# Designs tried in a protein design chat: VH-VL binders against c1abc3. Part 2

Target 1, 185 residues: c1abc3
Amino acid sequence: MAAGVQGESVARNYAEALLVLARKADDAEGWGALLRQVADAINNDVNLSRFLESPRIAAEQKSVVLSKALGDKVPHLFLRFLQQLVKNRRQMLIPAIATEYETLRDAASGIVHARVTVARETGDEEAKMIAERLSKATGKTVVPHFAVDPSILGGVVVRVGDTVMDGSLRRKLGMLRRRMGGTRA

## First folded at step 1 (VH-VL)

Design b7 (framework fv_bebtelovimab)
Fold by ESMFold2-Fast, scan of step 1:
Structure b7 (fold): chain C 185 residues (1-185), chain A 125 residues (1-125), chain B 109 residues (1-109)
Amino acid sequence: as target 1 above (185 residues)
Amino acid sequence: QITLKESGPTLVKPTQTLTLTCTFSGFSLSTSGVGVGWLRQPPGKALEWLALIYWDDDKRYSPSLKSRLTISKDTSKNQVVLKMTNIDPVDTATYYCAHRGSLDELFEYLGFDYWGQGTLVTVSS
Amino acid sequence: QSALTQPASVSGSPGQSITISCTATSSDVGGYNYVSWYQQHPGKAPKLMIFEVSNRPSGISNRFSGSKSGNTASLTISGLQAEDEADYYCSSYTSSSTVFGGGTKLTVL
């Protein structure tokens, strides 16, 4: 188990992921408004809150209720994001996620998000080193979002918005991953 | 390997209901994020999306055709069924079913990455 | 009425590069960065060539590349080969729908 994982830190991570999706849709404001509406419904409707919180109700049932309430009224990826929260038993964090999302949108536009494809799961130390290397290479603050693809044979594939990282940066990141794995005690 | 195959009548008369079945293998429509869509292409014309069904029974329809379309799935049979009511000669087209990449993990693919061979449906009186 | 506009045809010679544009007629179609490109040979089902604007599926040649600026997405094919002669369709995902362009016939002369 990971010590030090707090509700606020988890909520911020989900808010960052949602903001990446919202920016891909070019509608960060609209997605934020939708998220606030869902958060307010959870905060203000006691029956809805109890239903979502109940450990006796299966995640699949909660997902069905969300689909019926929101299905054709929201972007599909927004709905899938909410369903992923239910699958992860994080649906009660939606109000905190909405607050973190609003905070992120108010921040200055100096942060860029990167999708980083790796051959195996990364640990926290490895992820931090990759983020630092990307931030130095781009001159911006880079927030990496990791995906695992075993077929890349231990390499690393990086995409920042519409920019494809060059082969030399990918090679350096691959070497970093291998070096950190090789020195693990 | 992912494979899909369309089946149904090749000739239908105006005003009838067209029922098409997509039978697939190589994936399960119970897998989180996975969907199956229906598309059509009239002879010599552009592709048109008709409907999409996801693993959790979430259904999406072309707005212009929504009143005529019903999509359903039978996960145990690996089948997706499309019904189109009040068929008209303008509905003559090759109909395709296609796999929609998983949206699980939030960063996976949103394209139709595997397609059936298509089935030509001719509507005539 | 196509929500995505493509040129009806483009042509090129073997070894040259060609670009096909795909322009959204409204921001609700162009607002999603989920542009896909499909190649279709006569009598065959479409084949996914590009997804999420610029990503290539496994097995697709790096001669095919995608980009997007504002409401216009582009497919570029470098080092044209005879086998590239086909119809090319762009597609975009919206909150309520999937839309396709009218298609572009590529002729390799």
Scores: ipSAE 0.000, ipTM 0.483, lowest interface PAE 11.5, mean pLDDT 79

Design b8 (framework fv_bebtelovimab)
Fold by ESMFold2-Fast, scan of step 1:
Structure b8 (fold): chain C 185 residues (1-185), chain A 124 residues (1-124), chain B 109 residues (1-109)
Amino acid sequence: as target 1 above (185 residues)
Amino acid sequence: QITLKESGPTLVKPTQTLTLTCTFSGFSLSTSGVGVGWLRQPPGKALEWLALIYWDDDKRYSPSLKSRLTISKDTSKNQVVLKMTNIDPVDTATYYCAHTYYDYVWGSYPFDYWGQGTLVTVSS
Amino acid sequence: QSALTQPASVSGSPGQSITISCTATSSDVGGYNYVSWYQQHPGKAPKLMIFEVSNRPSGISNRFSGSKSGNTASLTISGLQAEDEADYYCSSYTSSSTVFGGGTKLTVL
């Protein structure tokens, strides 16, 4: 269930916009916690998820459900942000937006989030070793988010923001082919 | 890959009903998230969105034209049909059908693949 | 009246950069990132060039880039080529609605 680079860019833009609003409200931490709660509700409540996903249900009806569920329990601008996501049919981005928001906030504390693409699912011990290796290499605390892509054959591809570290066999073979052909950079 | 083609009459008279058919290949309207829309462009003027239908038969219409428009699909034939009633010379335009996608994680996509368009002239 | 306003025309010479603006009276452009840009050559269907303000579909040259500031989205074409001469339309879209700007005619001198 991985998103492409275009989807990641969209979620990051929404996270940046929300963080601006949260900072104006002087509660970036509280808004982040609220966003995570909404994301978790969407992930864990099948009925809520299906209701929000359906294009058959009008955006206004979805906005009413959000208002009823959240009401005065959240800041008005936070609710307005969620309603704009619904209006733009971006409500299913909320989990990705929550992750990007957390990444933006954690950068200041020396915690770096990394997307780690592996050829097959890793066991818990292998995942721990990858995180430890990346933390040592970067000098920071790295929180890995794993995705599986069988096409990389072996090795690991690490993405931190716009920087990609590619240890895959496919990339190494591509470099060899490029040098033999001389037609690529 | 993905292709769409519009068909229908090229000349219609005022007050008649215009029926246009979009036939497509490279995707199915049984696939979750897929939608097909209709747009038009009068000669020398801007693009205007008319209607949209999704895989689950959800239908959306331009508010200014809603009373005149009906969109429907035949998933087994890979076709989407637009009907516009009470046609008027101002409806003279090139009509396009186009593919869109609603992704459950990333949200809506724009109209990304378009048919070649079919010119419809309304005159007596 | 269109909800999105574009200049009627813009011109440049080969190798230059040009920018086309798209300004909204609503929160659609100044809100959360759902502006697209289309290129249309005479007699042909529109081609998607940019979506979600700044993202390019596969196969679109990196000479085309998008950005926004406030209520104004912009399409920038660098290294202008004769084949870029076309009409350009901005659009604001959701899963339930789409609106278009008036279009900008680009002339390559």
Scores: ipSAE 0.000, ipTM 0.465, lowest interface PAE 18.5, mean pLDDT 80

Design b9 (framework fv_bebtelovimab)
Fold by ESMFold2-Fast, scan of step 1:
Structure b9 (fold): chain C 185 residues (1-185), chain A 124 residues (1-124), chain B 109 residues (1-109)
Amino acid sequence: as target 1 above (185 residues)
Amino acid sequence: QITLKESGPTLVKPTQTLTLTCTFSGFSLSTSGVGVGWLRQPPGKALEWLALIYWDDDKRYSPSLKSRLTISKDTSKNQVVLKMTNIDPVDTATYYCAHRTVEVYSGGTYFDYWGQGTLVTVSS
Amino acid sequence: QSALTQPASVSGSPGQSITISCTATSSDVGGYNYVSWYQQHPGKAPKLMIFEVSNRPSGISNRFSGSKSGNTASLTISGLQAEDEADYYCSSYTSSSTVFGGGTKLTVL
């Protein structure tokens, strides 16, 4: 039900918007749980998924069904966020939005997801070492997600969200790259 | 351009039901992210929010007045109606209707355009 | 006993800066994080000056600015002018309720 790389970027934008809204309501955790429940319902209920996906069913009708099912169970602005997704024909991105929301919330809670590009597949011990070093460098709990790119010739490229890192953090991560890759900064 | 105008009786007797109509132009109350609210201000006193209706017919009421208030919309006529039962002299106030914007991306919601207000006096 | 508390009055002279506070005395489900400010001249309807704590609608002078620290939001008017003399109201909301402060009368001396 995901929309690919373009849909993942769009989903991140929606997740950021929802997180701003949830933080102003002081309930980022609760809103995240509600969003995950909606996402899981779409993934697990074939009838609901087909109803929401169907181009033969008007967006307004889908919006009314959401209001009847959730209207008194969720915060008003959360329901409006879902209705805006339906209006924009983005309701099938809800599972991707939930995943991006969780990634953003983990970052805020001291858990950071790092995209780690390596020249070859890592073993369990190497993956653990990378996670521990990144956690120490950032002061957060880092969960690495590995991708293989042979063109980097034994180096490592680390992406830690969209956050601009301070000089000390950049230095520690650069040092990690040098120790693992040996020949490049 | 968004405009709103209140209409209704200027003088009401105690125990009657006050019915006020907000007629608007420049927007549709079928548009996602749009609502219309009612507020009042007794002479020389603070603004008090009364009720709000959204494009999806979701209704919100002041907790202290909820039992006395009914808000409804007629999107084809561009009107929102407020009814307040069992009127009392303390309900004497200027009543305003206002356009409510909901910014789903920023989470902001606010009254950006207001009617001129209509003074309702409650006396025998 | 209002959910939002404002001073009853503030005063200043032309060219000065003044600040009006709005303090949340109660919090529903984590609080009143959205704050709007309205200006009301005598006999006129309120006018939106600031929304979402610090954002200005089109056409509102940058002399008007909003901020928030903890449970207190502030409206600051710089370069005070005679036409700024008015009542100012803060407002916030939860998912279920909209609340207004008691209002502050600004006098330009």
Scores: ipSAE 0.000, ipTM 0.454, lowest interface PAE 17.3, mean pLDDT 79

Design f1 (framework fv_fezakinumab)
Fold by ESMFold2-Fast, scan of step 1:
Structure f1 (fold): chain C 185 residues (1-185), chain A 122 residues (1-122), chain B 111 residues (1-111)
Amino acid sequence: as target 1 above (185 residues)
Amino acid sequence: QVQLVQSGAEVKKPGASVKVSCKASGYTFTGYYMHWVRQAPGQGLEWVGWINPNSGGTFYAQKFRGRVTMTRDTSISTAYMELSRLRSDDTAVYYCARDYYDSSGYWYFDLWGRGTLVTVSS
Amino acid sequence: QAVLTQPPSVSGAPGQRVTISCTGSSSNIGAGYDVHWYQQLPGTAPKLLIYGNSNRPSGVPDRFSGSKSGTSASLAITGLQAEDEADYYCQSYDSSLSGSVFGGGTQLTVL
């Protein structure tokens, strides 16, 4: 329960604010795609990440560079949102804000993300079946994100949003894996 | 619980390589940069470098360039640091640490692994 | 080339106040980079004590405080207790090195 928890809350607050603006512009999907592109650029370009991260470079200069790079490619209010993050020294939260924005949009659409930990890497058919079973069990559209942990010898561990799934779902997934010719590792 | 679990102690001969692992749990692994910091016995903390687990992008301190390689496996939320051409003065506890930033500051390490002792001796 | 300078040791009696200085240069603290502080108890990993010059993480007692002025920062500990006996490290970012830099550490002895 350190300072890291507070950063996640701040990212969510910015995501909520952006979603309000995007809805007023009637383009929540498009703004989400733009935000994801900016986040991916920061994550994949070490030079861009370092430029944005450096407090020796004035916020005003960073804002000018963003304006020149993005130009007319993005809505003006979206650019102003990014410039406000720079002014507040929160530009490095952009990847976290993008993830929170996606989570907020998905929750509104009945889509939830699940972290699924498995003992061995799953094939495409097994992954599809797990997603379908989780969707049926929750009554929502579940997008699974798989992680492999060989120390898990009995079945799978599922977290949906911030909630750990109960034993009934784990039992159903265990049965599914066995029926697909997989043995508990 | 939010934690970083590191691999066990290693004993290596000069000239060998060592690969230390750091398994993250309780948070979104790809949402935070992972740093490596070492501490020789009785000495201070020394920064080695960072990896962005989302992209695989890395940056190393000048002292370690050519000898260190940082990688990650997102399927098991694990970061790795490999140090080659080991010398006796590489004997140290190697820590992985999460780089977290918010409205109150940035480039600080709010979550640390318990450390991996690497001993280099003949 | 730039390293943060800390006194190698400080001491105080229970209930007293001590301060630990951290002196940088124009490429780190003097460039406006924040200073963070870590406490390291014997045989343990460093633990975040102060971040962003003066902020306390949840669970850190109010008797720990941080400040920054110019090229220097200070950690103040009031109402010293035996359990405060530890090594304390300051940390910042250095633009010339493009990486994190640490102070040499200060050993606090509670008499």
Scores: ipSAE 0.000, ipTM 0.434, lowest interface PAE 20.9, mean pLDDT 80

Design f10 (framework fv_fezakinumab)
Fold by ESMFold2-Fast, scan of step 1:
Structure f10 (fold): chain C 185 residues (1-185), chain A 122 residues (1-122), chain B 111 residues (1-111)
Amino acid sequence: as target 1 above (185 residues)
Amino acid sequence: QVQLVQSGAEVKKPGASVKVSCKASGYTFTGYYMHWVRQAPGQGLEWVGWINPNSGGTFYAQKFRGRVTMTRDTSISTAYMELSRLRSDDTAVYYCARDQGYSYGLEYFDLWGRGTLVTVSS
Amino acid sequence: QAVLTQPPSVSGAPGQRVTISCTGSSSNIGAGYDVHWYQQLPGTAPKLLIYGNSNRPSGVPDRFSGSKSGTSASLAITGLQAEDEADYYCQSYDSSLSGSVFGGGTQLTVL
């Protein structure tokens, strides 16, 4: 979906801005958790999603509702960040901003995100297995994001950052690591 | 030398437990998954499960869940497989093997231990 | 039983060519997972012979080769020698079992 490209870039800009504020508050982890909670509420609560998206409801009214709902439960600057998104009509990007925020924090900690395309929905056990295998392949902690495509006939397609891991790349990496291990052991 | 050295043969009675060890040398122990594969006398190879020596994470074949436990000790580069409630049909050579595969579904075993014979008889 | 199907035995004379088949299903080889091959000499541990369908590890003679098509794979051995007499196992991954799977093994006899 090419239509989402500009939205992703805008979401990353907001995530970077939020991370700067969170670091000044010395609570990047806590702010990330709060942002994830708001994003999940938007994704899972149809009434909240409709309220935030509705052009019939003024931005000021949305800001007042957010202030009443979150009030004393979140840091003042975090609430102001959300109100600024509403003012800029960017509140529907909150789920994308949460994902970008997590990606920025995780990259600094040696954590990478992988897009994993599978032929059928994965259970929790299979998801953990895929994450462990990808962590082994990359030497980093991998967080998988699953997409289902029945047309791949049970195979798995993995993208980590800008790199696609397929059979040929895996074989080349295997051969290189084997040579280095045998020589330097 | 790059090698996997396994513990010696064991004779057990039905209902007992056995713990087999596999000591790695000549490579970075935490850099590779370790699998366990067994072979009953005159029969083929059967996959038991794997351990990630770095994290301690494990995954077992459905047939062995509830009876097998895989662990490791990174200070001595040793992996362990413990099989409980032994039956006569658990009699087999148990191999540890290093996984050279780099992703989900791509595992293959480039280095094998010599095997540990476990005999279960009354 | 074994998940992947191999013939129980094959035979050939010195200098001849033999092929060993490995047949899977839609949840393993047919799903695109790679096939690997192991040689087991009597009384020894298996040794990696072919990995990733067609690649040879260092020290494996080029008379051993592998191929894969659809739900099946094949190991070809040319210029048969007496020391090739061994059991040969194919191995892949099965998505329905979420684990590695082996063929039943093929005993090669050099006449």
Scores: ipSAE 0.000, ipTM 0.458, lowest interface PAE 19.3, mean pLDDT 81

Design f11 (framework fv_fezakinumab)
Fold by ESMFold2-Fast, scan of step 1:
Order: sequence, then structure tokens, then C-alpha cells
Structure f11 (fold): chain C 185 residues (1-185), chain A 126 residues (1-126), chain B 111 residues (1-111)
Amino acid sequence: as target 1 above (185 residues)
Amino acid sequence: QVQLVQSGAEVKKPGASVKVSCKASGYTFTGYYMHWVRQAPGQGLEWVGWINPNSGGTFYAQKFRGRVTMTRDTSISTAYMELSRLRSDDTAVYYCAREPYYYDSSGYLDWYFDLWGRGTLVTVSS
Amino acid sequence: QAVLTQPPSVSGAPGQRVTISCTGSSSNIGAGYDVHWYQQLPGTAPKLLIYGNSNRPSGVPDRFSGSKSGTSASLAITGLQAEDEADYYCQSYDSSLSGSVFGGGTQLTVL
């Protein structure tokens, strides 16, 4: 199941912590691939999902099973990261943590993910236009993720990394272009 | 005191959907998995699936995937099973049943049903 | 159609002993998963009779007992009484299906 807004924030904190450890190990790509494999196993294996989710199974027992299954196949600190999630009863956030980890890595590669909150559902053509404009404005490849919030009524709120933009997306992209483009008449 | 109370009998036409409710009382609703089991007239028991009322997580028997949806409302301790695109051979009594606590880690799949609702008869006919 | 195999019927006289078999395969009983038994009186919901191969819930008489060996399980009923006339179902977990499986049921007639 998808994490809620609070779960997304927690998942991002764990993803940032894991990425720091992975970079110290000089294997951010490999750790990301391992994390995605674990996330996919949780999503696709009902027995594993039920075992990890069950409040009847002690955290220590889950940790022992992970050690037996993964102990010699993954980096020691990666395994300890998973065990810490189990101890904190956060193991069901692993799919969300994997997604946040990928988002953080993509940002370093010139690919950024933007959360775009719109007042009404966005059609396919409008979504393509928004992605293209954000990419041009930032100089990066922007992958937009849309959420609908009727309460903002006619507005658009864009979050690219830690930068938040509000108001009309069209107007704000024009303003960003002017600030960056001082080489043109 | 400890009981599962199910909604009343339903009569549906082929192609319709039916949603059966199961209200738990006398125990902590979120502490126990809830299963659904059906029984066609004069036939045996057939397992449909389970829901974890704590997380909302679900799993359905292969035969029912794409047609069944299980949900719950923790504020009223009620579980729901919705079956869509009904056929005449979906005519059955549908039971909700509680899975009790297990003693060890290996027992997490040895589930059994210690408390049953009285059943909801769903009749699918033209 | 049932995944676990039970005889369709069994009969005995009052005071006698009967046994009901439940045969599975390597993906369920043969894989080590526990067998549970339910009693269903006419017109009622099933009631848990035996869980975890041989354990009785509170209120179930000791004349009901269960056992498991290899790919099969058995329910034994001693001192048969008229009120034992019911359908009996075995149940286990099947790893290939990732879900509960039931036997086809056995109708017990007390003669």
C-alpha cells in the first residue's frame, strides 16, 4: 500500500540516511538496486508481506529471518539498515523508501522529480506541457507527479527538491527563465 | 459478547455487484485478521480471501482476483466484502471469520477460524 | 473440486467410534502446515472443532481428537451421540495457492 503524506516524509528521511551510508561505501547504485529488489519482493510476495506486516510476529524474529535470508548476500550496513526499520516497525515503508531513494539519486544525475499539486485533474497534453516547461526552466529533466487539491482553487504548487513554487505555473516559469537567462537581449 | 454480525440477505441480477458487511464486537477489531469464506447451497466451504483490519492489507484467492474487494472501517469495527460481475454460480452464503493469535513465527500461515458470522445469503438470479 | 480429499459420508451407531480422513499434498499438509477441523450443524455456520492438528477449543468434548501424519490428517469421534450428526470439514494452508484450502466435507450420520 502507498505511504501517506507523513509516511512520505519519514520515508524520505530514511532514504537520505541510506544514501549517505551508500555513498560512504561508494556504491549508491548497487544499494539502490538491492533496495528496489527488497521493495519488489514485499510488493509481489504475499507470504513475505504478511510475515513482515503481522503484529503477532516479534521484530526480533523478523530480524533473524532477514539475517538468515540476506546476511551473506548484501553489505553488512545495508542489512543493519533493514533490521533497524523492522525494530522501529517501519518495514512496510520499504517500497516508499526505495522510491524516495531513486528520486534523490536521479536529482544527482540531472533528473529531478517534481510534486505538482493542481486544483483540477490534469489531462495528458497539459501534463506533457508542464513537464517540458519545468525541464526548460530548471535545465534538468523533470518528471512530474500530480496530486489534486481542490482547496487551492485555480492555483498550482510545484515542489522541485526542496524548492516550493506557488501560484500560476506559467507565470513562475517565465520568471525563472528571466532570472537564469541574463545572456539574452 | 464476542461476535460477528453480518448484513442481511441480498438478491441480485447477473452482472450486478454485492457488498456484504461484518461488524465485530467484544474484541479488538484491529488485532485479528478477518477472512471471508463462502458456501454454495448444498456444497462445501470455499476460501475467498483475507484483510488485515489494522493496515487495510488484503489478499484474495486466485479465483476471485479482479472481482472481489475487501475493505474495513476501524471507526465502526466493520469489514466489507464486495463481489462484482455476479454470476448465478456466485449464489452462496458468505461468511466472515476471525483468525486468532498465533504462538510462534512459523505459525503465521497456519491460520484457522475461531469465530464465525452467521452468514449472508447472496442469491444471483434473473 | 476441493483441494483436500475427504470421504463424502461416514456413519456409526451411538456409542461407537468413527474416523474422518483428510488427504492433502506436498504444497499443504505434506509441507508441514497444520490441519484444523470444523463442525457444521444443519442450517448453521461452521464451528471450530480442532485447531493445530490436535488442540480442542474450550467447550469441545474430549471425545473429539485430531492427528496428522505425512500428507494426511484424521478426525476421530468416540462415544458417538445423535447431536454429532453434522458435516465435518478439514482445512489447511496451501503454499502454491498462498491461501486457505478446505476439504470437500464429510456428512456424519448417526444411525
Scores: ipSAE 0.000, ipTM 0.453, lowest interface PAE 20.9, mean pLDDT 81

Design f2 (framework fv_fezakinumab)
Fold by ESMFold2-Fast, scan of step 1:
Structure f2 (fold): chain C 185 residues (1-185), chain A 121 residues (1-121), chain B 111 residues (1-111)
Amino acid sequence: as target 1 above (185 residues)
Amino acid sequence: QVQLVQSGAEVKKPGASVKVSCKASGYTFTGYYMHWVRQAPGQGLEWVGWINPNSGGTFYAQKFRGRVTMTRDTSISTAYMELSRLRSDDTAVYYCARELWFGELDYFDLWGRGTLVTVSS
Amino acid sequence: QAVLTQPPSVSGAPGQRVTISCTGSSSNIGAGYDVHWYQQLPGTAPKLLIYGNSNRPSGVPDRFSGSKSGTSASLAITGLQAEDEADYYCQSYDSSLSGSVFGGGTQLTVL
């Protein structure tokens, strides 16, 4: 398998371009929400992912399908941005672009995103407590993004930007998760 | 035959919990978010929350946080909504509804027939 | 309390036109999110009537139409018929709540 052409810098460049367009439309928040929904659809639907990735399907055909599917549901410039990604064969970067877009919007406000790997699904209240703990530890407003890995068996792994959290914070978050899990006394 | 089939009516006492099921057929269960919406007798529609059947991720309306749990079983294409610590004002018809995952964001194109949950004193 | 505001009732005679309003705010309709409309006949589940402000699903007659302007949306029913007696609900997405929001519903009476 060759290294992918999908890099953080490429995704960030597209995210910066989209944010410029969204700010001109005075709707950076709404465009971010739409981008996240598209990214989640690609991540969560194997058929959609295969359709977009397939070299057997012409870029023009993918563009037409996007236009028919999204039409009036999204701003025209947002649709054109997606079609440009398809033309450039960059549509598989959409999930990475969504993450970079969120990071760019939040950086200016002292907001940072954390990747939190947990052994089981996290409820809303638990997510809020984890966010609060991470925010106090970093001195920034932290938005957690959860991934489930059952192999860590009740542990937790936290990465904020390029930094992995120290063992003390990871241990405290693991204890919080166990207390808030409802099934563990 | 694209449809959502819900479990039968339930009668519960205050303080009990109820678990309503919603079985999907005729489409790819994991390709569409599933929402839960309730309607008290003679009242309007009230959104409860959603589950992503692929990931199991959930989001609940503020009013129901701490009392509602949404789950799914992908092997039988079934979504569940469990509401605990029931009160008399939880008496309602509970609907599951499919959000179209690609093409039309944010609307419910397919609804279950509803499950009446009666909380009697 | 409903997040979107609808009149509680509306009435019309057969063959006439009625309009049902749906008023939101800057975090939902005013933010550009689409408005969808549902028809609920007595004893039945809601049925999608209009999606994406003005689109009709297959099977919905063209005498039903939707529109959106600013923070508000409207459902228009022309050529009113007895079978149109139902409750009508608008629905949108609210970015501040990160969830779907409904109007309080409008009961249509065909006199």
Scores: ipSAE 0.000, ipTM 0.438, lowest interface PAE 19.5, mean pLDDT 80

Design f3 (framework fv_fezakinumab)
Fold by ESMFold2-Fast, scan of step 1:
Structure f3 (fold): chain C 185 residues (1-185), chain A 122 residues (1-122), chain B 111 residues (1-111)
Amino acid sequence: as target 1 above (185 residues)
Amino acid sequence: QVQLVQSGAEVKKPGASVKVSCKASGYTFTGYYMHWVRQAPGQGLEWVGWINPNSGGTFYAQKFRGRVTMTRDTSISTAYMELSRLRSDDTAVYYCARDEDFWSGYSYFDLWGRGTLVTVSS
Amino acid sequence: QAVLTQPPSVSGAPGQRVTISCTGSSSNIGAGYDVHWYQQLPGTAPKLLIYGNSNRPSGVPDRFSGSKSGTSASLAITGLQAEDEADYYCQSYDSSLSGSVFGGGTQLTVL
């Protein structure tokens, strides 16, 4: 099941809920690491992925297996969170939830993740320049993630969190700011 | 007043190093990238590189890599460009210029220092 | 070796129109990067004249205008005046060099 735009919103809601629980446990970093480990296991272990995805295996059975595998190795509220995902048939969103959790934590620390769509593949030097300029524009440390879309033909599109900025919008805002600052009426 | 004040003219022998300063005033020094641009006598403008005064990050034109070093001191709002192993063809006026840095190539220089003449002569 | 190509000189009489071209390639102007223009009066630092292809900073007369099409840009000066006699430089960004690039400059002579 692809996450898509709606799945991304659902994943963020779960990430927010998990972060609340992790903060109450005073271990947001540790819970994030555990969630990343689970996400990586799902991505790298075909047998685990198929077990969790299979509609022929009851949610109750999946919950029991998770309890036996992880029960004494993770905080019990973290295990209950995973079991709630299974109950709601959202366990395949775990990789997306891990990414959203990391984004939420980084935002609180002045680090933001940006998706940068370019018309052609970007070299190391251009990537460095884009990262530095986005860091200046946001006032934060920006970690860029690049994607290539030839259909945008010479443009670039930047998404930082929920904000989408294309080169045209950025330029218009800069021009407006300059005109307002220079106007003496 | 918003301005960039550069250090005075320098005369150097081939093989020496020169360090030019650029003191910013009237704006937030760490809010703008600083570029260095040179101009040989009777010739055009040539881009040397930039420094991000906030991070200290730098990027240099390929022609100058290994010979140029850009630094800054945020406590006195001053940027520096040091050029080593000077040759006679490094004789030029060196400008610092403030970048209203838009990402993706919208960079332009809205404020310039008055320039520092560096003469490399034997 | 300038990355952007400008004519080395242009001339006109007072009141006339002159245009200065700036020709790039697929890695700079042709890639969609904006073109900016600077005026350099004799013995002075360059001054920003046009930014973002066609925008004038405060204090620049509307006699100066910029345009961009494909891999080229142009600076137009209408109602030419004696004080317009200067060197003019175009500037853009080059993705293959990951840096700013200038034209070779154009000396404008007011006859």
Scores: ipSAE 0.000, ipTM 0.460, lowest interface PAE 16.1, mean pLDDT 82

